VHH binders against Uncharacterized protein F14F9.5. Designs and how they scored, part 40

Target 1, 296 residues: Uncharacterized protein F14F9.5, of Caenorhabditis elegans (q9guc9)
Amino acid sequence: TSYSTSNGIRLMTFNIWNSGANVENGQQKIAKHILMVNPDVVALQEVYANVTRNLTLMLGHPWVAVERNHEYPDTAILTRHVLIPNTNLSTSGAVGVKIMLRTGFMIHFWSLHLDYTSYGPYAANNKLVDKLDQIMAGENVGRGPQIYEILNLPMMKKWMEKVEDVPIFIAGDFNGPSHLDWTEQTKKIHGDWVIRWPATKELEEREFSDTFREIYPNVVSDPGITWSTVNKFNPEWNYTIPEPQDRIDFLFYKGPVVPYQILTYSGCEKPQRIPFHSKNDYPSDHFAVFADYTFI
Key: E = the ipSAE of ESMFold2; O = the ipSAE of OpenDDE; V2 = 0.75 times the mean of E and O plus 0.25 times the DockQ between their complexes.

## First folded at step 18 (VHH; framework vhh_podentamig1)

Design e8 (from z6 with L57I; at its last look DockQ between E and O 0.88; V2 from the best seeds 0.87)
Fold by ESMFold2, look of step 18:
Structure e8 (fold): chain B 296 residues (1-296), chain A 122 residues (1-122)
Amino acid sequence: as target 1 above (296 residues)
Amino acid sequence: EVQLVESGGGLVQPGRSLTLSCAASGRTFSTYAYMWYRQAPGKQRELVAAIYGGSTIYADSVKGRFTISRDNAKNSIYLQMNSLRPEDTALYYCAAGWTIGYDEDLEEYYYWGQGTQVTVSS
């Protein structure tokens, strides 16, 4: 099935774990799994220099890329559709661009990779602190400001003004959970905390929709875990303490589209855990996420 | 809750074909992927094929030989297995969920059948 010839679009977000460096033939495996998912647009995170060039060669024409920064990209976007010239935007943790599908439909699309430091779930789940601001340290310095930076770019504000004409998608690795997942119902698996994580909360306040949670509103039965395929126990403690498992990779949207499918993905072979991961077929420590939308 | 019941397993000779069926009943969710897994003795469970909407995914070891399909009128998922090999011998499970792949820590979020045995031997 090709979504490029229909009234639909498939979007994917894929943190590629140091550009596949942790897995044998990692870049070939990244390309393999992109082809298996068969998306129209891919948000990539942990992108090293020249990796998008290698990936687009492996994927073949007409795949093209845009990177946040050519020398130090970290985030990139791949698509088999048309990148609209002079529409790319960059921030400290994200890259955005306007894309025209071969059918003529247009989207604005972001790939983001928010700051990883001071990861709040470690503190919250291990009850190392008793005050909210201690858990929120990384959110107040890195992740929160990075979302604000995107939303307040002058051109992003113009994209928002025209969102009913051209939908906006924000995809990527937030390095933090959703405020929709850390609720009263899930408190007991989150160190007894209910936390309104600011990066996702800010998007909700701007009326972006969390595709996974829209399709699966029950956080207890459908947690949507994306971290981690291979990191189940904390490596800094010689694998003796459980690693917090959360949904930290998201697809958000606003505008005239309707989602009808969202799935996490880790290939057909079970990934072996760190440190036995080097021969994994699935080359990442995150589940990928992909979703299908219909234009309206 | 979704209930899944497999059928169609058996003993077959190499090179022959077999069709597995999975009858779905109870609540069915249109957003789930529907999948066939297999587990050979002494090996880890692996995803064989998935169907989700109009799309399919196949493990490399079965691509070109196996075909997953769905009949919405009968609430059934099928696995057509052609050119069977001894290494296809396994207990085959039908499953449904929001994640494609296998992760032991996520097993409770899948709906599983009880399995049907396929044995490929001379």
Scores: ipSAE 0.819, ipTM 0.927, lowest interface PAE 0.6, mean pLDDT 89
Fold by OpenDDE, look of step 18:
Structure e8 (fold): chain B 296 residues (1-296), chain A 122 residues (1-122)
Amino acid sequence: as target 1 above (296 residues)
Amino acid sequence: EVQLVESGGGLVQPGRSLTLSCAASGRTFSTYAYMWYRQAPGKQRELVAAIYGGSTIYADSVKGRFTISRDNAKNSIYLQMNSLRPEDTALYYCAAGWTIGYDEDLEEYYYWGQGTQVTVSS
């Protein structure tokens, strides 16, 4: 159970791993764990067609949803509050919407799923890689541009102009680490690289705050790893090479709110690693992340 | 650094109740979740219950029987265990951290107590 405060909100980002297709009763389990966390708003990634309809039916009233599109949403937003009509925005990797909380507060909320190709940490951990451009390949053509696409939408600019009145949240799977996590302090575990990851750096430059890093400033003791619950070794090399484990699911915010709690989540039952994951109660290969904010 | 010390374990008959306590000391963080884990012989460690702020989460196996609570004034976490069953027999651990769940690869990022033994037997 969770306490609802008159001036609080709980937000969650949840990559649902191909809409739960990789575990038995995946959609039911997705709904189960959303209810266990009981957020006000959920950013979903890897959403297939009709999945949000099924989830809202399982979650029950007053849960509603908005999708990036109907054919292949990929990103969606669930909420127990009110979606403001004709405020939804879509990009290649994200959906945004204005939400009115039942308490009367309003928020602008984004769910994003950035491009997954050319995952930088693979290159960073390759001893043969000696150029930064090799690590940035996916950032330069995919994830970076997608962040700019969101930030450069005319309506997003309008939202940012009013950010003092209405906070903006950007939540989702960035498919890349944070520049705040890849530092001199952590370079030993990142192939001796210090990387300014463009997606998160750009948000910082636009004065968005990384909620987790704000709450937990120590990058060594509190890494906040969200990848992965089940992918520990790469199957392409017969599970002999460890999969880089990083924080890639984020909750960013800008505006008149203060975070006071943020946690990762993987259910009560220990997820089994790939390839023994089919019966996992927790239906995702990502840790979910949820945070609590107070309006000020 | 957070130090956690469990107490309250023991031998009880099925159907009885037991209350575990976890005393937290050191630099405690209000932002951390506090959890009870348990590990039975030959089984994996599993999350029993978590408390974070004013919210709680329970494993399906203990829902309706166990209650996790905190006393901030005493810097203590509690697990009230009712209607105990033989399958509840385990070493129970108190933990604090930024992740709710269990991953052996992330165990180093938890603060752990030493554990307290709970045995449910006729």
Scores: ipSAE 0.921, ipTM 0.962, lowest interface PAE 0.4, mean pLDDT 95
ESMFold2 (binder alone), look of step 18: mean pLDDT 82; pTM 0.829

## First folded at step 19 (VHH; framework vhh_podentamig1)

Design f1 (from e7 with G53S; at its last fold request DockQ between E and O 0.84; V2 from the best seeds 0.88)
Fold by OpenDDE, fold request of step 22:
Structure f1 (fold): chain B 296 residues (1-296), chain A 122 residues (1-122)
Amino acid sequence: as target 1 above (296 residues)
Amino acid sequence: EVQLVESGGGLVQPGRSLTLSCAASGRTFSTYAMMWYRQAPGKQRELVAAIFSGSTLYADSVKGRFTISRDNAKNSIYLQMNSLRPEDTALYYCAAGWTIGYDEDLEEYYYWGQGTQVTVSS
C-alpha cells in the first residue's frame, strides 16, 4: 500500500530497458514494479511504440499515458491522475505534460532520455585521457543541447514563469552523471576528475533542485547509484573490465514542493547481471528512482 | 556508532508465527527505507520486505504472510511472520538504505544488522 497524503505526490523515473525486451515478460514486469512503488506519475524511457497502451491496460484504470511525438517515442509519462489535454510537449529527448492531480494540484512534468553516446565516465576512467573536452564530447553534442532544447521551448518558459504556482518536475535518464557527485570528495573514483556535468549543472543554474542530493547530501555514503542493475562488466572485454557505476537517473524539481523521501529501486528479487539477466523479475538495467513530495 | 540489532528469531514449526524486531541506535533513518533481508545457507541475500514513507512492499514469496511495520518512537522496525514455512529458514537481517532491492556491490551503502536466525522445521 502506498501512503498518499492529501497534499503529496510520488514521482518515479523508470528506464524500462527497451520496453522490457531484455527480460521474460518484460512489459508485465514493468507494470508490476510500477504498481509495487505505486507512484502518481512515472517518467518512462526507452518506450517502444504502443507499449504505453499495453502498460495502461495492465495497470488498469485510471492510468493514462502520453508519449513523445515520434515513431519511436522513447520517452513517455504515465499517471493515475489527469493529463491536461493539449499540453504535451516533445523534444528530441523528452516529453512534457501538465497533470492535474485528483487533489486539485497541478504539476508540469518532464520525462527525459538524453543522448547515450560518448558516455563521459568512460573517458574519465581512461588513463590516456587528459583533456576535459574528451570527457565532454557527448555532453557538448548531445546531452547538453537536449537540456537546452527543453529549457528554451516557449511553453517551458511559460511554465517557468508560473513555477511559483505550479511546480515543474524533470525526471529521467540523463545518460550522464551529476556535477554534484563528481567532486573533490569523489575524484579518486572518477579518474581524479572533478567534472561539472553540463546537463545537471544547467538545471541547477535554472534553480532546479536535485532531489536525491537534497535528501542525501553526502556523496560518499549515499552515492545513489542508478547505473546499473545488470551491466557490471564490459562484454567487449569478456566481462573483465568493470563498467563504471554512477547515478544517472534523476528527479529534479522547481516550485512549491518539498521532498521528504527519495529512493532507488530494483525490485525484491536480485537482478542477475548481464548475460544472466533474461529471467530477472526487475526488467531494467537502471535502478528506478522515486521520490515523495509535499505541496506547500 | 550506528547499530541495527535484530531479535525475535528462533526455531518454530511450520505454520507458526514469529515476530522479528530491529532496533536502531546511533542515528535515525527518517529518509532511508527500512528493510528486512534474509539469507539462507548457500543462497544469496534477498529482500523480504521494505517500509518507506508509510508504504510497504514484499517479496512475492512472503506476500500475505509477512508484515513489516515501523515504530519511529522506538526507532525500530518489525517483521511479523505468519504461516511460516521451511523455506523461510534463513538468517534475517535488518537494513537501512537509500535503495530498495539487493545488489552485492551496494552492500557497503547499507546499514546492516548482524542478523537473527529463523529456523522453520517440523
Scores: ipSAE 0.937, ipTM 0.969, lowest interface PAE 0.4, mean pLDDT 96
Fold by ESMFold2, fold request of step 22:
Structure f1 (fold): chain B 296 residues (1-296), chain A 122 residues (1-122)
Amino acid sequence: as target 1 above (296 residues)
Amino acid sequence: EVQLVESGGGLVQPGRSLTLSCAASGRTFSTYAMMWYRQAPGKQRELVAAIFSGSTLYADSVKGRFTISRDNAKNSIYLQMNSLRPEDTALYYCAAGWTIGYDEDLEEYYYWGQGTQVTVSS
């Protein structure tokens, strides 16, 4: 069953790489891999217009969707449970909604896709910059402010006030690593940098928990890499510089739940690297992430 | 010392069955997925089946024929392989990790067994 226990939930985040446009039968493969993971709720990123309608048709009843907006969604949420009317929230990079599980438990759930420009790990890992201020300037323009946009919504503040009654989940593609992963312990694989990446740090300061790092506190044995299945060298530099490999897809939570498993996922067949990817069974350049929680 | 040890491989005729076992020692893997992989000559390693949090998943090529199971008391997983075909011939590996799938760059983050050979031939 999709419910491992009577009081459990499985959440998934899945950047679907241009809505499956990069592989043959990409939307069918997206739906296939959602069914293989068998989640209750899916945060989607890189969602084109009409794609959630196509996906819910392929997944079948009772799957439903909410999108950030109709014309240019980019983020969306799929669920086999009940979307509570008039609870949709949208920001520049995210969509949120209240969901009632068929068991009667409720959650507040966000799908987010943070800005990808000025990707700091690339510059730091390849020693293209030598000053922390250069890294922080890129982070303070896009990804940091997008977290504040979510936190400053009046309804989000109300969700936070009631978080001990209804948990809040924030899931998605942060397009940047966690401050928990770039530490003294890991600096050798990160160009000798220790960096407090702002987007994840701000959520920690609001007492959200990073599910992956909570379950796997050892960043060396369990780095949790989610970028990339197919992009190992940067095409923007004619494939001559290694693409940074990091955990950039997260499941954060706050409230009365306990996580007990989190895994990344890329299907059963090895994804072939760009440019040999068009027949891949796994249709994305990100690993998906899913996690199991029990309600308290 | 953490070890995964496979057993149960062998030579079988098409259409018959085998059961593979994987015994884990030195730790439990309650937060990891446990998995069976296979690698045929001249092919890349592929995931055959995974078991995690009361769920299973299977490669398309083995759905309906193979069943993964787990015995927590024995710290073991099993692969029941029915209706075997010549294309199932491979080294079969037991694995545990935080990632379901196969990526050469992530291979060091799995615990791997040594493999057990399954050969399906008349």
Scores: ipSAE 0.856, ipTM 0.944, lowest interface PAE 0.4, mean pLDDT 88
ESMFold2, look of step 19: ipSAE 0.848; ipTM 0.941
ESMFold2 (binder alone), look of step 19: mean pLDDT 81; pTM 0.811
OpenDDE, look of step 19: ipSAE 0.923; ipTM 0.962
ESMFold2, look of step 21: ipSAE 0.850; ipTM 0.944
ESMFold2 (binder alone), look of step 21: mean pLDDT 81; pTM 0.825
OpenDDE, look of step 21: ipSAE 0.922; ipTM 0.962
ESMFold2, fold request of step 22: ipSAE 0.850, 0.850; ipTM 0.942, 0.940
ESMFold2 (binder alone), fold request of step 22: mean pLDDT 81, 81, 81; pTM 0.820, 0.824, 0.821
OpenDDE, fold request of step 22: ipSAE 0.936, 0.936; ipTM 0.969, 0.969

Design f2 (from e7 with E107K; at its last look DockQ between E and O 0.74; V2 from the best seeds 0.00; counts 0 for: unsure alone 64.2 < 65)
Fold by OpenDDE, look of step 21:
Structure f2 (fold): chain B 296 residues (1-296), chain A 122 residues (1-122)
Amino acid sequence: as target 1 above (296 residues)
Amino acid sequence: EVQLVESGGGLVQPGRSLTLSCAASGRTFSTYAMMWYRQAPGKQRELVAAIFGGSTLYADSVKGRFTISRDNAKNSIYLQMNSLRPEDTALYYCAAGWTIGYDEDLKEYYYWGQGTQVTVSS
C-alpha cells in the first residue's frame, strides 16, 4: 500500500466488534486489516483491556496507542506517529489526543463510541411508532449528551480556539445515523421519517464537516452504509425481520485540511452473515471507514 | 450514462499470463475505488484487487501474482495476472464504488462492467 500524497494523512475508524472476539483469530485479523489499509491514525471502538498492547505488538514499530482507560477502554487511538504526552482526554464515550505527524503537522484526534442503547432506526422502522420522541429516546439520554460532553470539555474548547492552526478530527461509531442521510429524499426507506439526528447535527452546528457527505453529496446513490457487514436480520425473530442498514460510522473534521477520498472497507473476503460469521476474515460487524486529507 | 467495459479475457494454460482492461466512461471516478471482482461457477463473487488513490489492495489468493494499475488519461484500470492457476478461472468484473469489499445487499451501489471470462486449463 502506497500513498499518492506525501503531505497527506489517512485516518480510519474501526469498530473492532468486541476486540475481535466473535471471529477466529480476531485480534490478528484486526491488525491485518489495519495494515492493509495502512492509515496514519486509527480510531478504535469496543476495545477490551490489554487489546491495544497486543495490537501494537502485532503491528510493530512505530505503532503506539492511547486508550480511554485501562479497565475497559472501549475507545482507543492507534497511530504510526507521535502521541504528545499529557494531552489525552477522556469522556464517557471517547478518547482524544494530540498527535504530531512525522511530517511536522499537528492534529487533534478523537475516537468515540456513543451509547448503543435504544437504537433510533428500530423505532423509526416500527409502524406502531408515531411520535418522534420514541425515536429520539437514545439520543436524548445517551448519544446527544455524550457529544456535548466532548464539546464542552475545557481542553476541547481550547482545541477549537486553535482550529485554524491545528485541525480537529472526530472519528468513530456514533450508533446513530446522520441528519444528512435521513431526508425527504430517503424517507421511504426510513419508515417515512425525516430525522434530525442530534449527534451529527450538533457537530455540523460547530462547523465540523462530515467527510463522506462532503465527498459524496448524493444521499440516494451513495448512502455509505457502515452498519452492518454481518447483522442483516434480527435474531430474536428467527432472522425474519430485516435489520435496518445505515451509515453510523463517521469521520468529521474541522480546520486546515481538505479531504480528497473516503471509502468504507470490509476486506477482500465476503463476510458471512450472523450466525455463520465465526470464520470471517474481516473481524467486525461494522464497515470500517477511512479517508485521505491534505493539509492546506 | 456510466459504463464500464472489460476486455482481455480468454483461455490460457496454467502458469501463463493475461492482462485485463477496464475502460470507464460517462463520469469521472476520482473519488471512487476501482476494483476487480471475480465469480467462479457455483461460488460467490469475491474482491480480487482494488486501487484507490495511490494505494492498492489484493486478496490473499492473488497477492504477488496479480497487479492492479490505473491510467487516468485513458480512464482505465488494468489487472495483470501472472502465474495463472486453474482456480483463477472465473468471470472477472470491473467495478467502481465507495466501498472496498463485497456485500450482496450493496451491489446496486456499484458501477459494474459486463464481465470478461478467464479460463485457466491444461
Scores: ipSAE 0.918, ipTM 0.960, lowest interface PAE 0.4, mean pLDDT 95
Fold by ESMFold2, look of step 21:
Structure f2 (fold): chain B 296 residues (1-296), chain A 122 residues (1-122)
Amino acid sequence: as target 1 above (296 residues)
Amino acid sequence: EVQLVESGGGLVQPGRSLTLSCAASGRTFSTYAMMWYRQAPGKQRELVAAIFGGSTLYADSVKGRFTISRDNAKNSIYLQMNSLRPEDTALYYCAAGWTIGYDEDLKEYYYWGQGTQVTVSS
């Protein structure tokens, strides 16, 4: 059976950097780059009110959206397929929904945006802490509990019970790296730390697979950096020290699908760094990530 | 040793066509994107076209004139360049990687060819 049959799907996650407010014509550029990737479903983060309406108008029929909430969305999902009514789920940092492809295949899909405070890689790489418990204390306040919140929703538990019938995808900006990337072989570039980052570790324990690391198991040759296209030096230090660069945007899956490609994306023109970014064609400070799967 | 080798560059008159080829050796790139970049003197390197799975994408400046294609049996990609203009004059590079785009800090994660010169002049 060919992987390029009608039983395929392309998923994308795209933190849109304050809904494009940081670049000229940002929302038009967001829509442009979604069209260039040509995904079936997009997980969006940093979504302001009314932005999904503008984006779906620019993308055209049949694109539709679901938001975490109307007034303060932050996360949203766009798709050119069918949103199944009464399946929306919301948490403090995520929105989920059931989607039916026009081929009849179904998925459960999450867009998440985890808490950004107390960013562990900055502390670890700059030797601001010397004990694992100090890093874990920061993770246990925001990002860890937000993953537990998703996994323990009653409807999410029902989705998990039926995952061999309808696959579940969890996509988004985790604001923290993967435990699969901070290992013995990479610790020299991570302040000499090996850290089991809890948000991604919790998903692994529930048998979700990290698509990027599954396709690219070599963390040295294929780090998969998604932060940052434009923030290479820390602005809090007047750009005098390097900003940690990590993979913090992920596509996780569980269920009857096989991934066969995953790539990061930042458009055709080289993004100019902060503060020279206002005319960038690529409108975000994150690389987007997209992946292709075949249903089985 | 992994190599990307471009060929097909040269001098061509405006309005004419040219085909660039890139032969990969030492590995296949089934999961990476394969790409063409260009760099004119005094300008930044830019992505011209990418091919990834069954999909392609193009820079705005070449859309409708250039076509990227791939022959997996020959482990090669091509760039068909039609209706060439003087502003297409550049050094053209073949590349492969897990990221589509250009970022100087990520340059080491690509495989790069040495480049082939395309000059469009009367």
Scores: ipSAE 0.855, ipTM 0.944, lowest interface PAE 0.4, mean pLDDT 89
ESMFold2, look of step 19: ipSAE 0.851; ipTM 0.940
ESMFold2 (binder alone), look of step 19: mean pLDDT 81; pTM 0.821
OpenDDE, look of step 19: ipSAE 0.912; ipTM 0.956
ESMFold2 (binder alone), look of step 21: mean pLDDT 80; pTM 0.815

Design f3 (from e7 with G53K; at its last look DockQ between E and O 0.83; V2 from the best seeds 0.86)
Fold by ESMFold2, look of step 19:
Structure f3 (fold): chain B 296 residues (1-296), chain A 122 residues (1-122)
Amino acid sequence: as target 1 above (296 residues)
Amino acid sequence: EVQLVESGGGLVQPGRSLTLSCAASGRTFSTYAMMWYRQAPGKQRELVAAIFKGSTLYADSVKGRFTISRDNAKNSIYLQMNSLRPEDTALYYCAAGWTIGYDEDLEEYYYWGQGTQVTVSS
């Protein structure tokens, strides 16, 4: 296990696909790939009960976890650094905490997993609807309100007031694309739609930065696809309709840091597609995303 | 024009060493990962090693035997291959991209070299 240098941090978001249940030895493989990326902090999504306990045992000391406060956690945060007591926040789709790095730097960190129902990108890409209001109706009852819930927590407002001292990171599976990726330039690959997806748009309005799109502003050469490694065609239509491929896993930040690298990750062996996925070395249907930042 | 050019492949006996080089021309890849891939006949392409700012990573099959390195002044990366085995026989490719791993649907988003053959046999 390699620690960060004194002025840097590596953050990872990793939807672990039903806690590894879809592949053989999935939890061991999740831990293996976390160690291969060697992050300081991991945002996890699709976390079942007791899974963070198993993962921290496999990762070894000093790895610790915080889960969303619910009998089914769904989101969790792992770190090899110090979780600050009494700073845990839970919402309907996220968990947040303050973390002190071994170097003494502090961050506020969120792992989120937004509502996956009302799949607007699927309908738009396959031209199943022809009005923006039909797409936005799904977004306005799930993912949009979940971002609002995070941003309006009293302690989150206090974190925002101090953001120039302690940066805030929001990482996770948004289950929807970015408004920065569905533009006039890219509409032909998105069913001829230009859509201002509200979850990511709301974060932009609060001056959070999308790390991937900051490092890679060209949406055509660098789409940053994170879903899916294994699901290329929709099973509900007997695999006859393409499944929308989008960047739906993000690392947002605000505060005194500068990103210098962001990459997606799917291991060294090519993942086999559904239904041949059970022996995959990479245990997820999402690409993981990791990014490196320097404190300033 | 952007080019990745591999060199250094050849026929070697088991247990010997070989150094592969990849020179980039026309562009630097400051934010991309730089990578070595290999493909043996009848097998899928696989990632062997990656180098990115502050880090390297390796496939399990080559850990401890192969070392990736970078010389930014020469805009080049290298793969030092020690203790070569017949199973290392493959066409080796240099690549650069925003994704670590292999997904054929994303292949167009990498920069690829044309490959250099490594053959390990008695």
Scores: ipSAE 0.818, ipTM 0.927, lowest interface PAE 0.5, mean pLDDT 88
Fold by OpenDDE, look of step 19:
Structure f3 (fold): chain B 296 residues (1-296), chain A 122 residues (1-122)
Amino acid sequence: as target 1 above (296 residues)
Amino acid sequence: EVQLVESGGGLVQPGRSLTLSCAASGRTFSTYAMMWYRQAPGKQRELVAAIFKGSTLYADSVKGRFTISRDNAKNSIYLQMNSLRPEDTALYYCAAGWTIGYDEDLEEYYYWGQGTQVTVSS
């Protein structure tokens, strides 16, 4: 059964793994699992053209969608509420929109998918890497600038000015870990590195809260791993080298809300690892993340 | 730290009902999801049902037959199992954690009970 409150909202981020292309009946399964969680708003990543149309049809009324303005949307937002016309924003790695909830509350919501190239944890776990700039390569040219692009949009600045009245949520696949997770306490599992990952650090500096770390402050006991459900070993090395497992899917918020629950999700049936993943009921190589907030 | 203790398992005939209980003690864990897992001989552990704030979730194989519930006053969760089938035979585990689903690599991050055996046989 779905959860609903008069002054609550459930948000979800869901990388749908090339629009479900890697599993049988992928788009149907995407819709299935969205309905299982039944969020008010979903941040989607890896959205192909026309996929949001298919998903809204499968989900049924009142589900609607907005997607990044690009031939390959990549990012999209689904909601059971009302998309405010002419409020959608697009960047190289994100789409944002103003949503009116049926309860009358307003939110600003971002779905982002940051650049996936030069994944930092690979370098961090490489014993031959001894310079921080080698780990930061993808952050400096891709993920960092993309966060900055969102934050520097004129309309985003306006949203920030009104954040005391209208909360801003930033949800999505950051393709990089959090500075909150790579600490002295966890350095042993991160190639002995303590890394201040720029994307999440920038949001913190702008007074956004990481919902998961707020609810679960212990980085060791509650790592909140979102990568990966199926990618456990590197196929380039004939599955002999473990794939770094990290929390890279986030729900950030700023404004007059309080989180009271956040969970990762991978369905009831255990996903089989690559290359045995084709029949998985859960259609993603990412754990989904969903959280519940109360307006205050 | 949290301790979980299951009870209520046993031998039943097909079509019968059974209620499992899980009592939690120690640290409060209101933010965690509570779950029932089961593992049959020679099979992988699988999620049966989950309960979290305001919601429940069921595996397709048990949907309509099983009900997960919570009693906060008793700090317990329950699994009402109706219309039991031989294929429901398994060791059932109570668990608490931040992830809904099952991944053997993440098992260490759950709080687990010791398990209670459910056997459905004519």
Scores: ipSAE 0.914, ipTM 0.958, lowest interface PAE 0.4, mean pLDDT 95
ESMFold2 (binder alone), look of step 19: mean pLDDT 82; pTM 0.837

